# Designs tried in a protein design chat: VH-VL binders against UPF0128 protein PH1314. Part 20

Target 1, 225 residues: UPF0128 protein PH1314, of Pyrococcus horikoshii (o59052)
Amino acid sequence: MIKMLEGYYIIENPGVVPAERRFRMKDLKAWGYDLHLGTIEGERAYFISKTGERHEGETYIFKGKEYHVSRTQKEIPENARLLARIIIERGNPYLEVWLEEEDVKFPLTKEDPRIILKRIWEKEKLNQLLKHVRAVGLTTDFYKDNVFTQGIPLPYEEYPPKVRRVLREVKDIHRDLTGFGRFVFQYFGEVDKMHNYRLYWTLPTLHLFDIDIANEVDKVLGMLD
Key: E = the ipSAE of ESMFold2; O = the ipSAE of OpenDDE; V2 = 0.75 times the mean of E and O plus 0.25 times the DockQ between their complexes.

## First folded at step 10 (VH-VL; framework fv_zigakibart)

Design c3 (from a5 with heavy chain S31D Y100S Y109V, light chain E55Q; at its last look DockQ between E and O 0.63; V2 from the best seeds 0.67)
Fold by OpenDDE, look of step 10:
Structure c3 (fold): chain C 225 residues (1-225), chain A 120 residues (1-120), chain B 107 residues (1-107)
Amino acid sequence: as target 1 above (225 residues)
Amino acid sequence: QVQLVQSGAEVKKPGASVKVSCKASGYTFTDYYMHWVRQAPGQGLEWMGYINPSGGSTKYAQKFKGKATMTSDTSASTAYMELSSLRSDDTAVYYCARDSDWLTGYFDVWGQGTTVTVSS
Amino acid sequence: DIVMTQSPSTLSASVGDRVTITCRASQSIDSWLAWYQQKPGKAPKLLISDASSLQSGVPSRFSGSGSGTEFTLTISSLQPDDFATYFCQQYNSYPYTFGQGTKLEIK
């Protein structure tokens, strides 16, 4: 038990997990959605559909309501904000997405964040995230075990330059991108140019829906491979 | 704005000790490892070791184990390097040098150097 | 210890010349190499890290290349301010070690 607690290195930023986050059109696109302006039951509304499924001028029924697509947005309107939050309801996480235009709130979707993340990661070929994700809630946990030799974990100062660089990248991600993060790392040495290590990484789930952040996290997770 | 200012030149006799100071300013002192490098007259550069001001961990080149002692005072943002049992071949310019980041291994900011002369 | 060997030890050149300094490591250091410039009576100045990463504020006429055991520092067009001694330094493994230096002097 004690041995398992030895030789770990922690990179932790005690920032806050955002209750909600503003996103860009590129993020929504990465999520696999188009944004439409039109009508729902004859009332002006913004709504989304899966990319390429609906077109301008189209009228359709969805969940018992009539939708009309006046136009498909290329950009988030200047007077609007695309917002999302993670909520936990009865033990299940949900990504709630909406658009705020002036003082009006347009709900867009409420989806299982795991489904959306998987979609993003598959599309963007973020294989590290796909492979090493363990839990998704308000925060997301990644675990990577690349231990092939038993030994005593090394101190940071004994890490190879490449490994130290990776940890610096993690620190920078926490500082510059996520504000919050917990990275626990054990390094057991290098054998035949293969790094022997274990890591735990906790990040705010909402930030992973930023496609640029997701890509950066995936990159870092793969740097030692 | 980021700078390292070292103490003045020292003249010592063989067997004596000398303590060189390096005051840091313009950045968070504890966020960067501090290295020490010496340069004998007309010679190249020689890495002596480093100290992590955050926690005080040190690493010395084998050649300087027992010769050099690196310490730091976070309240003063100052690193110290003490040389003991001085010999004539310890005569050199001693530099403190900030690690570029989180122990990158190369040095982006240098002190102006402290000349230590050991003579009878 | 990793031995860093620079060549040449002394180099005479004229303003406008293309200058190349070589640094050879006794064993592979991947890309963990830095270049410094030192002028008489002054501390070294970091020019390049990770073999080819030019530091902020360093003129673009400076460039670094190489990996493994052989590295080069190149000055595309020598300027008066460039006459100095140049050092390579490996940070692949402890102890960190420097080349013996290359003195670039005016012809």
Scores: ipSAE 0.738, ipTM 0.897, lowest interface PAE 0.7, mean pLDDT 95
Fold by ESMFold2, look of step 10:
Structure c3 (fold): chain C 225 residues (1-225), chain A 120 residues (1-120), chain B 107 residues (1-107)
Amino acid sequence: as target 1 above (225 residues)
Amino acid sequence: QVQLVQSGAEVKKPGASVKVSCKASGYTFTDYYMHWVRQAPGQGLEWMGYINPSGGSTKYAQKFKGKATMTSDTSASTAYMELSSLRSDDTAVYYCARDSDWLTGYFDVWGQGTTVTVSS
Amino acid sequence: DIVMTQSPSTLSASVGDRVTITCRASQSIDSWLAWYQQKPGKAPKLLISDASSLQSGVPSRFSGSGSGTEFTLTISSLQPDDFATYFCQQYNSYPYTFGQGTKLEIK
């Protein structure tokens, strides 16, 4: 599956960019939210608030509606699923999040994914993602240029073992974690104990809201630092 | 059910050539580099080189440059290693061995070995 | 070339013993080292990669450790099936090289 094209190595899984994805409480907490069961204007609902902002038993007004927190959830209820999708409206991406209890949907938020991703990455200290993100839509693009030498890129067989492992880790991420991805890589060698390389990485945006996937991508982006 | 099946034992005279085959099955042949390793009687293991079946790129340990030629036939999922100008000290078991994942440098599947005996 | 030196060359042990085999590299190979087991008339079998990663299907009594220039293979409680020759192999640099082998015999 490793291919050289026009002087680059391309690691690609051409699968389907997923329309929606199930997430865990761990992810919702990384996004900066608590999940509550209670009422909105007296009707039973699930809703979110910023972590630590609202507590069990609290009644409050938000955007002209009365909320009552009956229970702050420690885990996603076993009869429910936390779901999200990326939608594009007039050229702008939105993360739409809801809880599905059996067949009933409870909208939780609709927000610019760039704002939420930046918040997650800052909180979790995912500095490679912060530094190298270039575009966010249905897919997210990363670009890293650490080339300080003039010369011809090396073939894969001449990469040091750790550099060859970068390409295998990317393959595994595409296969096992994201289902889709495109990674374009050039390696120019090690000069003064510094790896000289360039990469471009396209991944499905929705998967970057899974904190374990985000951590793995950040780790791979920094492997040669 | 990944396996590598090598051609049978060979007895050759000095100066002859031999071509050992290694037929792969149970996996995508072009996704893994194929290595060749020799073992003289009662001795240790010696890496000879590899071929990348995708495109045919090869690398040889210096000792085997000019002695060994590695090729592959992707349509038959078969790798070959040819030894030329055989001498008695070329007597050994020759293994093909699949790289574990593209090119890691270690080998998770080995052929059964092909004994090459060079005697006058 | 990176020279891989194993010790001991031959080791006699009894079923149930804890066995340790050492492999030393002539220069640092980080953790790019594998261990193989070979029985008479058979091809080598991969046991451990990257110094310490146990291959699937290999019993948990096998373990590997080390980095840099010093590496060990340990069998915590020797079984009859473990009597074989063991090789280390570095894949840090070309040419890839093997240790000379350690023959593990029944006492």
Scores: ipSAE 0.621, ipTM 0.852, lowest interface PAE 1.8, mean pLDDT 92
ESMFold2 (binder alone), look of step 10: mean pLDDT 94; pTM 0.959

Design c4 (from a5 with heavy chain T30K, light chain E55K; at its last look DockQ between E and O 0.73; V2 from the best seeds 0.00; counts 0 for: pae E 4.8 > 2)
Fold by OpenDDE, look of step 10:
Structure c4 (fold): chain C 225 residues (1-225), chain A 120 residues (1-120), chain B 107 residues (1-107)
Amino acid sequence: as target 1 above (225 residues)
Amino acid sequence: QVQLVQSGAEVKKPGASVKVSCKASGYTFKSYYMHWVRQAPGQGLEWMGYINPSGGSTKYAQKFKGKATMTSDTSASTAYMELSSLRSDDTAVYYCARDYDWLTGYFDYWGQGTTVTVSS
Amino acid sequence: DIVMTQSPSTLSASVGDRVTITCRASQSIDSWLAWYQQKPGKAPKLLISDASSLKSGVPSRFSGSGSGTEFTLTISSLQPDDFATYFCQQYNSYPYTFGQGTKLEIK
């Protein structure tokens, strides 16, 4: 613990972790789902299935209920919003996704966010996120230890331009994409063009379900490799 | 609008000292490193060093260690650069220049410059 | 110290001309190079950072390229307002150092 308290540089944005977030069709697709308009037990409803699993005109039973796919949506309806939130129940996180059309709420899924994130990251080849994620709740923690030389962390003023750029990118992500974040960084120098460093990064989990944000975070995590 | 306003021209004798001020406005003073750059008559630009107004850490080019002292007053949003033991070759225009962002190493806003003339 | 060498020291050109200024570093500075424009009696103005990143408000006729030890500033079509002295500056290593400058004057 003492080692973690020495010579670190912190970038923290005390913004708000959103209780819920609006998403796009491209995000839902990235999650591995199709959006359908049809009926559940004969009642008009929106629902999802795994990508390519169900087709228009198909009738099937799922969890004891009859589903009929009238149409597979290409876009979120103009009068609708795709929304999601993270909830913690009995120590476990869940991603709750629903579609709001006017004043009607259509639940889509309630799943372990870790499973969905893993799926996204594998599909999108976000290897930094896959490798360095440590905890997923309302916020997600990343930890990366690339320390190969023992030493005292350097002060910020001694960071090379590339490292400073990474820190600026982190700041920009916090400012422009997530509104909230804590990035703790230790840098121990460069040897043979390899950067020696350690980082802790906390971000709102919901924002990581935005595929563009996820890609940006992954990119930044790998910039010093 | 970001502005850096420097103190007026100085005429000094050899051996004297001079302190140039740079008053910043239009941004959070403590959030940006302030650099100092000089330019001798008809010559190029020469980086002297920087100060981090947040904490007061400084870095000097070797040439200016012992020659220049950089300080800041956050309450006044003002950076200072003092030159000691002035010589004729210290005659130059001195600029304060704000770092672009978090010590990127290049400068986006500059003071108007302060001419320091050292003559017998 | 990293020595930055600009060429030419003086360049005469006409409005509408394509102009290229070169900056060479005594050792590799990767892409950590900035370009400035300075007019007589005025402070330098930042034009380009990171070798090729055009700063906001700078006309698109300005462009930068290069990496390692050789860099170029190009003005695609010279305008009257472009006659000035141009400086390159490396921020790869301390101390930061400038080129000696290139004076662009009217032919």
Scores: ipSAE 0.493, ipTM 0.793, lowest interface PAE 1.3, mean pLDDT 95
Fold by ESMFold2, look of step 10:
Structure c4 (fold): chain C 225 residues (1-225), chain A 120 residues (1-120), chain B 107 residues (1-107)
Amino acid sequence: as target 1 above (225 residues)
Amino acid sequence: QVQLVQSGAEVKKPGASVKVSCKASGYTFKSYYMHWVRQAPGQGLEWMGYINPSGGSTKYAQKFKGKATMTSDTSASTAYMELSSLRSDDTAVYYCARDYDWLTGYFDYWGQGTTVTVSS
Amino acid sequence: DIVMTQSPSTLSASVGDRVTITCRASQSIDSWLAWYQQKPGKAPKLLISDASSLKSGVPSRFSGSGSGTEFTLTISSLQPDDFATYFCQQYNSYPYTFGQGTKLEIK
């Protein structure tokens, strides 16, 4: 949905932020982990390690328990799902990740989502996300203020085509990739080849753990640079 | 399923007015700007302006300011373009054309065209 | 106003030929250019937007390239259905303007 309110251009999708989401091996690798099948204290389990840290056939002690790596997975097993959710405990957000094989859940990690997101964004050189993130919870807020010459806000019809394209890309991200979002935009024009604008973008945090979605959001945030 | 159906050909005398209609179907009429484009006999295409059916805002190419008036009736999913003070050089085919997505500036569906002939 | 100049004005070619139509803008229009095909007595049909984005349902033998002031439409292997007049259109700045057209005729 698009509406104009007090000189702001607003793009919203009032969809539902899912409580949990399925992810691919590609995403887990972007988070910085390998997935292993093996044993923990002799019992069959799935577990993670830092990418490249542990190898097939290796036995090691971690936090007082013995781990043995039988196979490092190249893909999520066909009979399994990689799942994650954001939970809030006493005001703090956590990313809880597990593998579900049939009816059995194997916990993989429970960490501050800000730490993992920063790791992803640094590794993938997603500089717009790094620079403009302001808050992370069930949703993540980005704020970018690129106003150097403030004047009368322009109406949408007076936006240059590239600026109108940014708004279409945001609409498509909300519709096709995240299902939910709020983008608030104000444009003051181009002076000395610099676009003067302000934006605020709220997206579901869980979706930003999908590396393809994170890449697309970063690209759009930088389109006017 | 998207269709733009324009009113029939018109023959007018100099000084008269003509109002061309463009009835839209198969999509949400208010969500797409409607443009008008003319083509004089044996000539190229010339953008005249647009109307935003959501709210009724318009923009005209300078050549057509004061000459063309664009309106719409959302309840009838119909756009209109009226030409006043017709002259023989207004003889052309007039097209309505739907913007691809909101206001991109290029057009994916066109009406069949309405021939306006001004005999002097 | 941005003047769009097409060349050639008329192009004669045979089925199977590779043909190229050029459109030049009087000022930079970045990549904000579309190509249309028009057959006699019919409305134009959108082929390409944003200089190079092929529209759904348009045969893959059509392609577009260019940015700034010079743009091309290429048909890799001409088919009988392709004989028509082709127009470029800029949407960088108001008023939107079209090229004069290139008539593609059978040789």
Scores: ipSAE 0.307, ipTM 0.729, lowest interface PAE 4.8, mean pLDDT 92
ESMFold2 (binder alone), look of step 10: mean pLDDT 94; pTM 0.956

Design c5 (from a5 with heavy chain S31D S57Y; at its last look DockQ between E and O 0.78; V2 from the best seeds 0.00; counts 0 for: pae E 2.9 > 2)
Fold by ESMFold2, look of step 10:
Structure c5 (fold): chain C 225 residues (1-225), chain A 120 residues (1-120), chain B 107 residues (1-107)
Amino acid sequence: as target 1 above (225 residues)
Amino acid sequence: QVQLVQSGAEVKKPGASVKVSCKASGYTFTDYYMHWVRQAPGQGLEWMGYINPSGGYTKYAQKFKGKATMTSDTSASTAYMELSSLRSDDTAVYYCARDYDWLTGYFDYWGQGTTVTVSS
Amino acid sequence: DIVMTQSPSTLSASVGDRVTITCRASQSIDSWLAWYQQKPGKAPKLLISDASSLESGVPSRFSGSGSGTEFTLTISSLQPDDFATYFCQQYNSYPYTFGQGTKLEIK
């Protein structure tokens, strides 16, 4: 639904921010990790290391425990799921990641999501996300202010076609990719071939760890550049 | 199954008015702008304007401002286009056409057309 | 108003021929152009949007290209079902405008 409120348009899907999400090997690699099967203190386990840091057959000590790499995985095992969630502890967000094989959980990492997102966005050159992120918690907020010449805000029907497409793309992202989102947009026109607009975009943080979704959001944020 | 079904042909005298209806089904009526396009006999297509069924906002091509009035009834999923002060030059087939997605400006589904004939 | 001029106005061709119809805009419309097919007594049918994006269910023998002021619709191997009138339409600026049409006839 597109609604105009005092010169703003709001595109939102009022779904529930999901508690956990399944991810692919492609995502884990984008986060900068390899997935290994091996042992921790002689017990069969899955664990991660930074890409290229550990090799098949290697034995090493990490945090006082002995790790042995039997196999570096090319894909998530067929009988397993890569899962993650965002938790808030004492006001701080954490990304918890684990592999669930049958009913057995193998914890992989618990880290500040801001560190991992910055790593992803730098590596993948997602410059709009880097430049415009304002807050990261259960949701992530972006704010972009590209107003250089402010006039009377235009109604949607008077947007140039490309600007109208931005709102439709946001609708599709909320519907098809994230299930939840809130996008607030104000457009003042094009002056000297520069679009004058302001936007605020709230998305579920967990979905931004899906590299395909992150790429799509970055693309939409930059459509009017 | 998206369908647009228009009202039947009309024969009118100069100076009269006519109201063409366009009944939509198979989709959420208020999610798509509805356009009106005319085609005079043996001629090309001419965009007349549109209505946003959500809220009733209209836009008209300048040529049809004051001639055409576009309305909708959301409870009946029906768009209307009324022509006033008819002249022989208003003789044409009139189509309703659904915008592809909200407001893109191109149309994926069309009504069957309503022939309006204005004769002395 | 943006004037859309199609060439040719009428085209005679045989089944199997490669056919090209052109559409020229009086000013730049970027890629905001659609192509429609219309058969006698019927409403137009959308073929292509955004100059080159093929509508679902339209045969792959249809293709579109162009940007700015010059656009083409190509039918790679003409079929009997393709004899019709073709219109281009710009949606860059109000009022939206159509070309005058190209009637594709069997030779």
Scores: ipSAE 0.664, ipTM 0.873, lowest interface PAE 1.5, mean pLDDT 93
Fold by ESMFold2-Fast, scan of step 12:
Structure c5 (fold): chain C 225 residues (1-225), chain A 120 residues (1-120), chain B 107 residues (1-107)
Amino acid sequence: as target 1 above (225 residues)
Amino acid sequence: QVQLVQSGAEVKKPGASVKVSCKASGYTFTDYYMHWVRQAPGQGLEWMGYINPSGGYTKYAQKFKGKATMTSDTSASTAYMELSSLRSDDTAVYYCARDYDWLTGYFDYWGQGTTVTVSS
Amino acid sequence: DIVMTQSPSTLSASVGDRVTITCRASQSIDSWLAWYQQKPGKAPKLLISDASSLESGVPSRFSGSGSGTEFTLTISSLQPDDFATYFCQQYNSYPYTFGQGTKLEIK
């Protein structure tokens, strides 16, 4: 159950959050996110940022509430389940999370928590795909073999075995989709140099775009973050 | 229950062409790539190429470009490999082989083989 | 092209022996290697993929190991049904290539 008070929603019952929309701690770390402990109006809260970003000691204001990030969590129970929301402050997205097994209060928000959790679920599906890409080193393979085309169609068959293995795994996850998908990559091509690409697939054809061109493709397809 | 059944043995003269068939059953034909591999008498295996039955995309080993033509008939669940301008060194057993999954490059099911003999 | 070289070309062994066959690639193929068994007059049969993954229905006495350029196929306790020719195959790059084969014969 949710309640609204003075334009804010209070999550009073964890059962309102479907189990399939809850994250596991090890999955977040595997997907390249760091978990931070902090507070919301003095109450314990968890925040998630991208790996390598340091937010210790930072304070944010969201919808009139003060959030403080204290430190990165080093030891997290493997069986912990997360109830999560997206907070966007200072241009950066953070996931506000709560451990389900704790006796905790849920944050106030003007957005329906179920809508926020739906967006997080949709991002989780994308992050599941990105996990496979990161694990295989797809961008490194592109760099090594000049397999990226920046908009020129590349047949599935022309990709190296490692890349095809990742794409087969994606197929098994998304059997019910129309055969269209999107992958986002951020890898270092050289020391201190990061290459940003987006891979679009409509099997058997794959299109690899530099991030600037990918933004135009996303606009045409109506696909935003 | 997967089976790949190939056409019968062929004897051809130099300069002729031959077309070998491979009829698939027990699975969805268009879900798996079909490879062609040959084996000369007493020799090892030689990969010739593959076809994607879903779209007709083909990939040939350089040696077989312009020499072999791979096609498929999805309504008949049958793959074909035609070899032109036959020479004595084309004498071999020709196999069709199913790719394990979405072009892994190794083969879980093989046809029984078609012997092609090129002699005058 | 990646050249696959097997050793030995012929191996004589007795039932119950531990047998090891080696396959060497002319350049790194990571773990993209499969092993096949072929009996006279028959098509090859897949034994192992990804250098070490045993195919369903293949006896556990078969095992594969290796990465990069050197790979081995081991039969821990040779059975009569195992006398055959064995081939390795790389699928790291086109064209896919096979080793020349190792014939396992009764001693």
Scores: ipSAE 0.246, ipTM 0.711, lowest interface PAE 3.3, mean pLDDT 69
Fold by OpenDDE, look of step 11:
Structure c5 (fold): chain C 225 residues (1-225), chain A 120 residues (1-120), chain B 107 residues (1-107)
Amino acid sequence: as target 1 above (225 residues)
Amino acid sequence: QVQLVQSGAEVKKPGASVKVSCKASGYTFTDYYMHWVRQAPGQGLEWMGYINPSGGYTKYAQKFKGKATMTSDTSASTAYMELSSLRSDDTAVYYCARDYDWLTGYFDYWGQGTTVTVSS
Amino acid sequence: DIVMTQSPSTLSASVGDRVTITCRASQSIDSWLAWYQQKPGKAPKLLISDASSLESGVPSRFSGSGSGTEFTLTISSLQPDDFATYFCQQYNSYPYTFGQGTKLEIK
């Protein structure tokens, strides 16, 4: 614990963690879902299935209800919004996803966000996120420990240009993409052309479901490797 | 728009001291390191050091340790550089220059320069 | 200290010419090099950073290349406004150091 309190550089944007976020079709697809327009128990509805699992014209029973796929959507309808939020129930996180069309809300799914994130990251080959994630709730924690030599952490002013650039990228992500973030960094120098460092990074979980943001975060995490 | 405005020309005797000011505007003063660079007549540029206005951390080139003292006033968004024990070879134009972003090491905005002349 | 050596010290050229200025570092500075333009009585102006990154507002006729110990600034077609002194600067390590400058003058 004492080591964590010594010689660190912090990049923190208090911002706000969004209660809900709007997403694009490309995000939903990245999550591994198709969006369908059809009927549930004969009533018009939007619903999702695993990618490629259901097809247009298909009628099936799911959880005791009859589903009919009239059309598999290529895009979110112009008069609709794809929305999601993270909720914590009895100590467990859930991703709740729904579609709003006009004034009607169509629930799509309520799932463990950790399962979906893992699926996304595996599919998209986001290996830094897969390897270094530690906790997922309203926010997600990442941790990397690349300490090879015991020593005193260096001050920011002694960081090499490449390391300082990484910190600037983190700042930019907080500013431009997430609006919230806490990044704690310790640098111990370069050994055999390898950067010796430790980092903690906390970001809003919802933003990681944006595939573009996830990709950017993964890139930055790997910049010093 | 970002602007750095420096104090006027100075004429000093050997052994004297001079303090040059650099007033910054158009950006958050504490978000960027401020560097100082000098240029002797007809000569190249020479990096002297920098200050982090947030916290006041300074770094000097070895040549200017004991010669230059960099300070800042955040309330006035102004950086200062004091030169002591002036000699004839301290005659130069002195520039304040803003770091591009935090501490990148290169400079995107410059003051207009302050001529310091040291003569008997 | 890292010594930056520019060549040539003086260069005479005409409008429309392709001009190349070289900067050599006494040791590797990776790509941590900036180029500045300075006109008489004025402060230097940043042109290029990270060896090849053109600053906003700088004409596309300017370009930078190189890594390690050898770098070049190129003006593809010299314009009247380009006659000035140019400096390279490394920011790989302390102290930051400049080249001695290259004066580009009218032939």
Scores: ipSAE 0.781, ipTM 0.921, lowest interface PAE 0.7, mean pLDDT 95
ESMFold2 (binder alone), look of step 10: mean pLDDT 94; pTM 0.957
OpenDDE, look of step 10: ipSAE 0.760; ipTM 0.911
ESMFold2, look of step 11: ipSAE 0.473; ipTM 0.790
ESMFold2 (binder alone), look of step 11: mean pLDDT 94; pTM 0.958

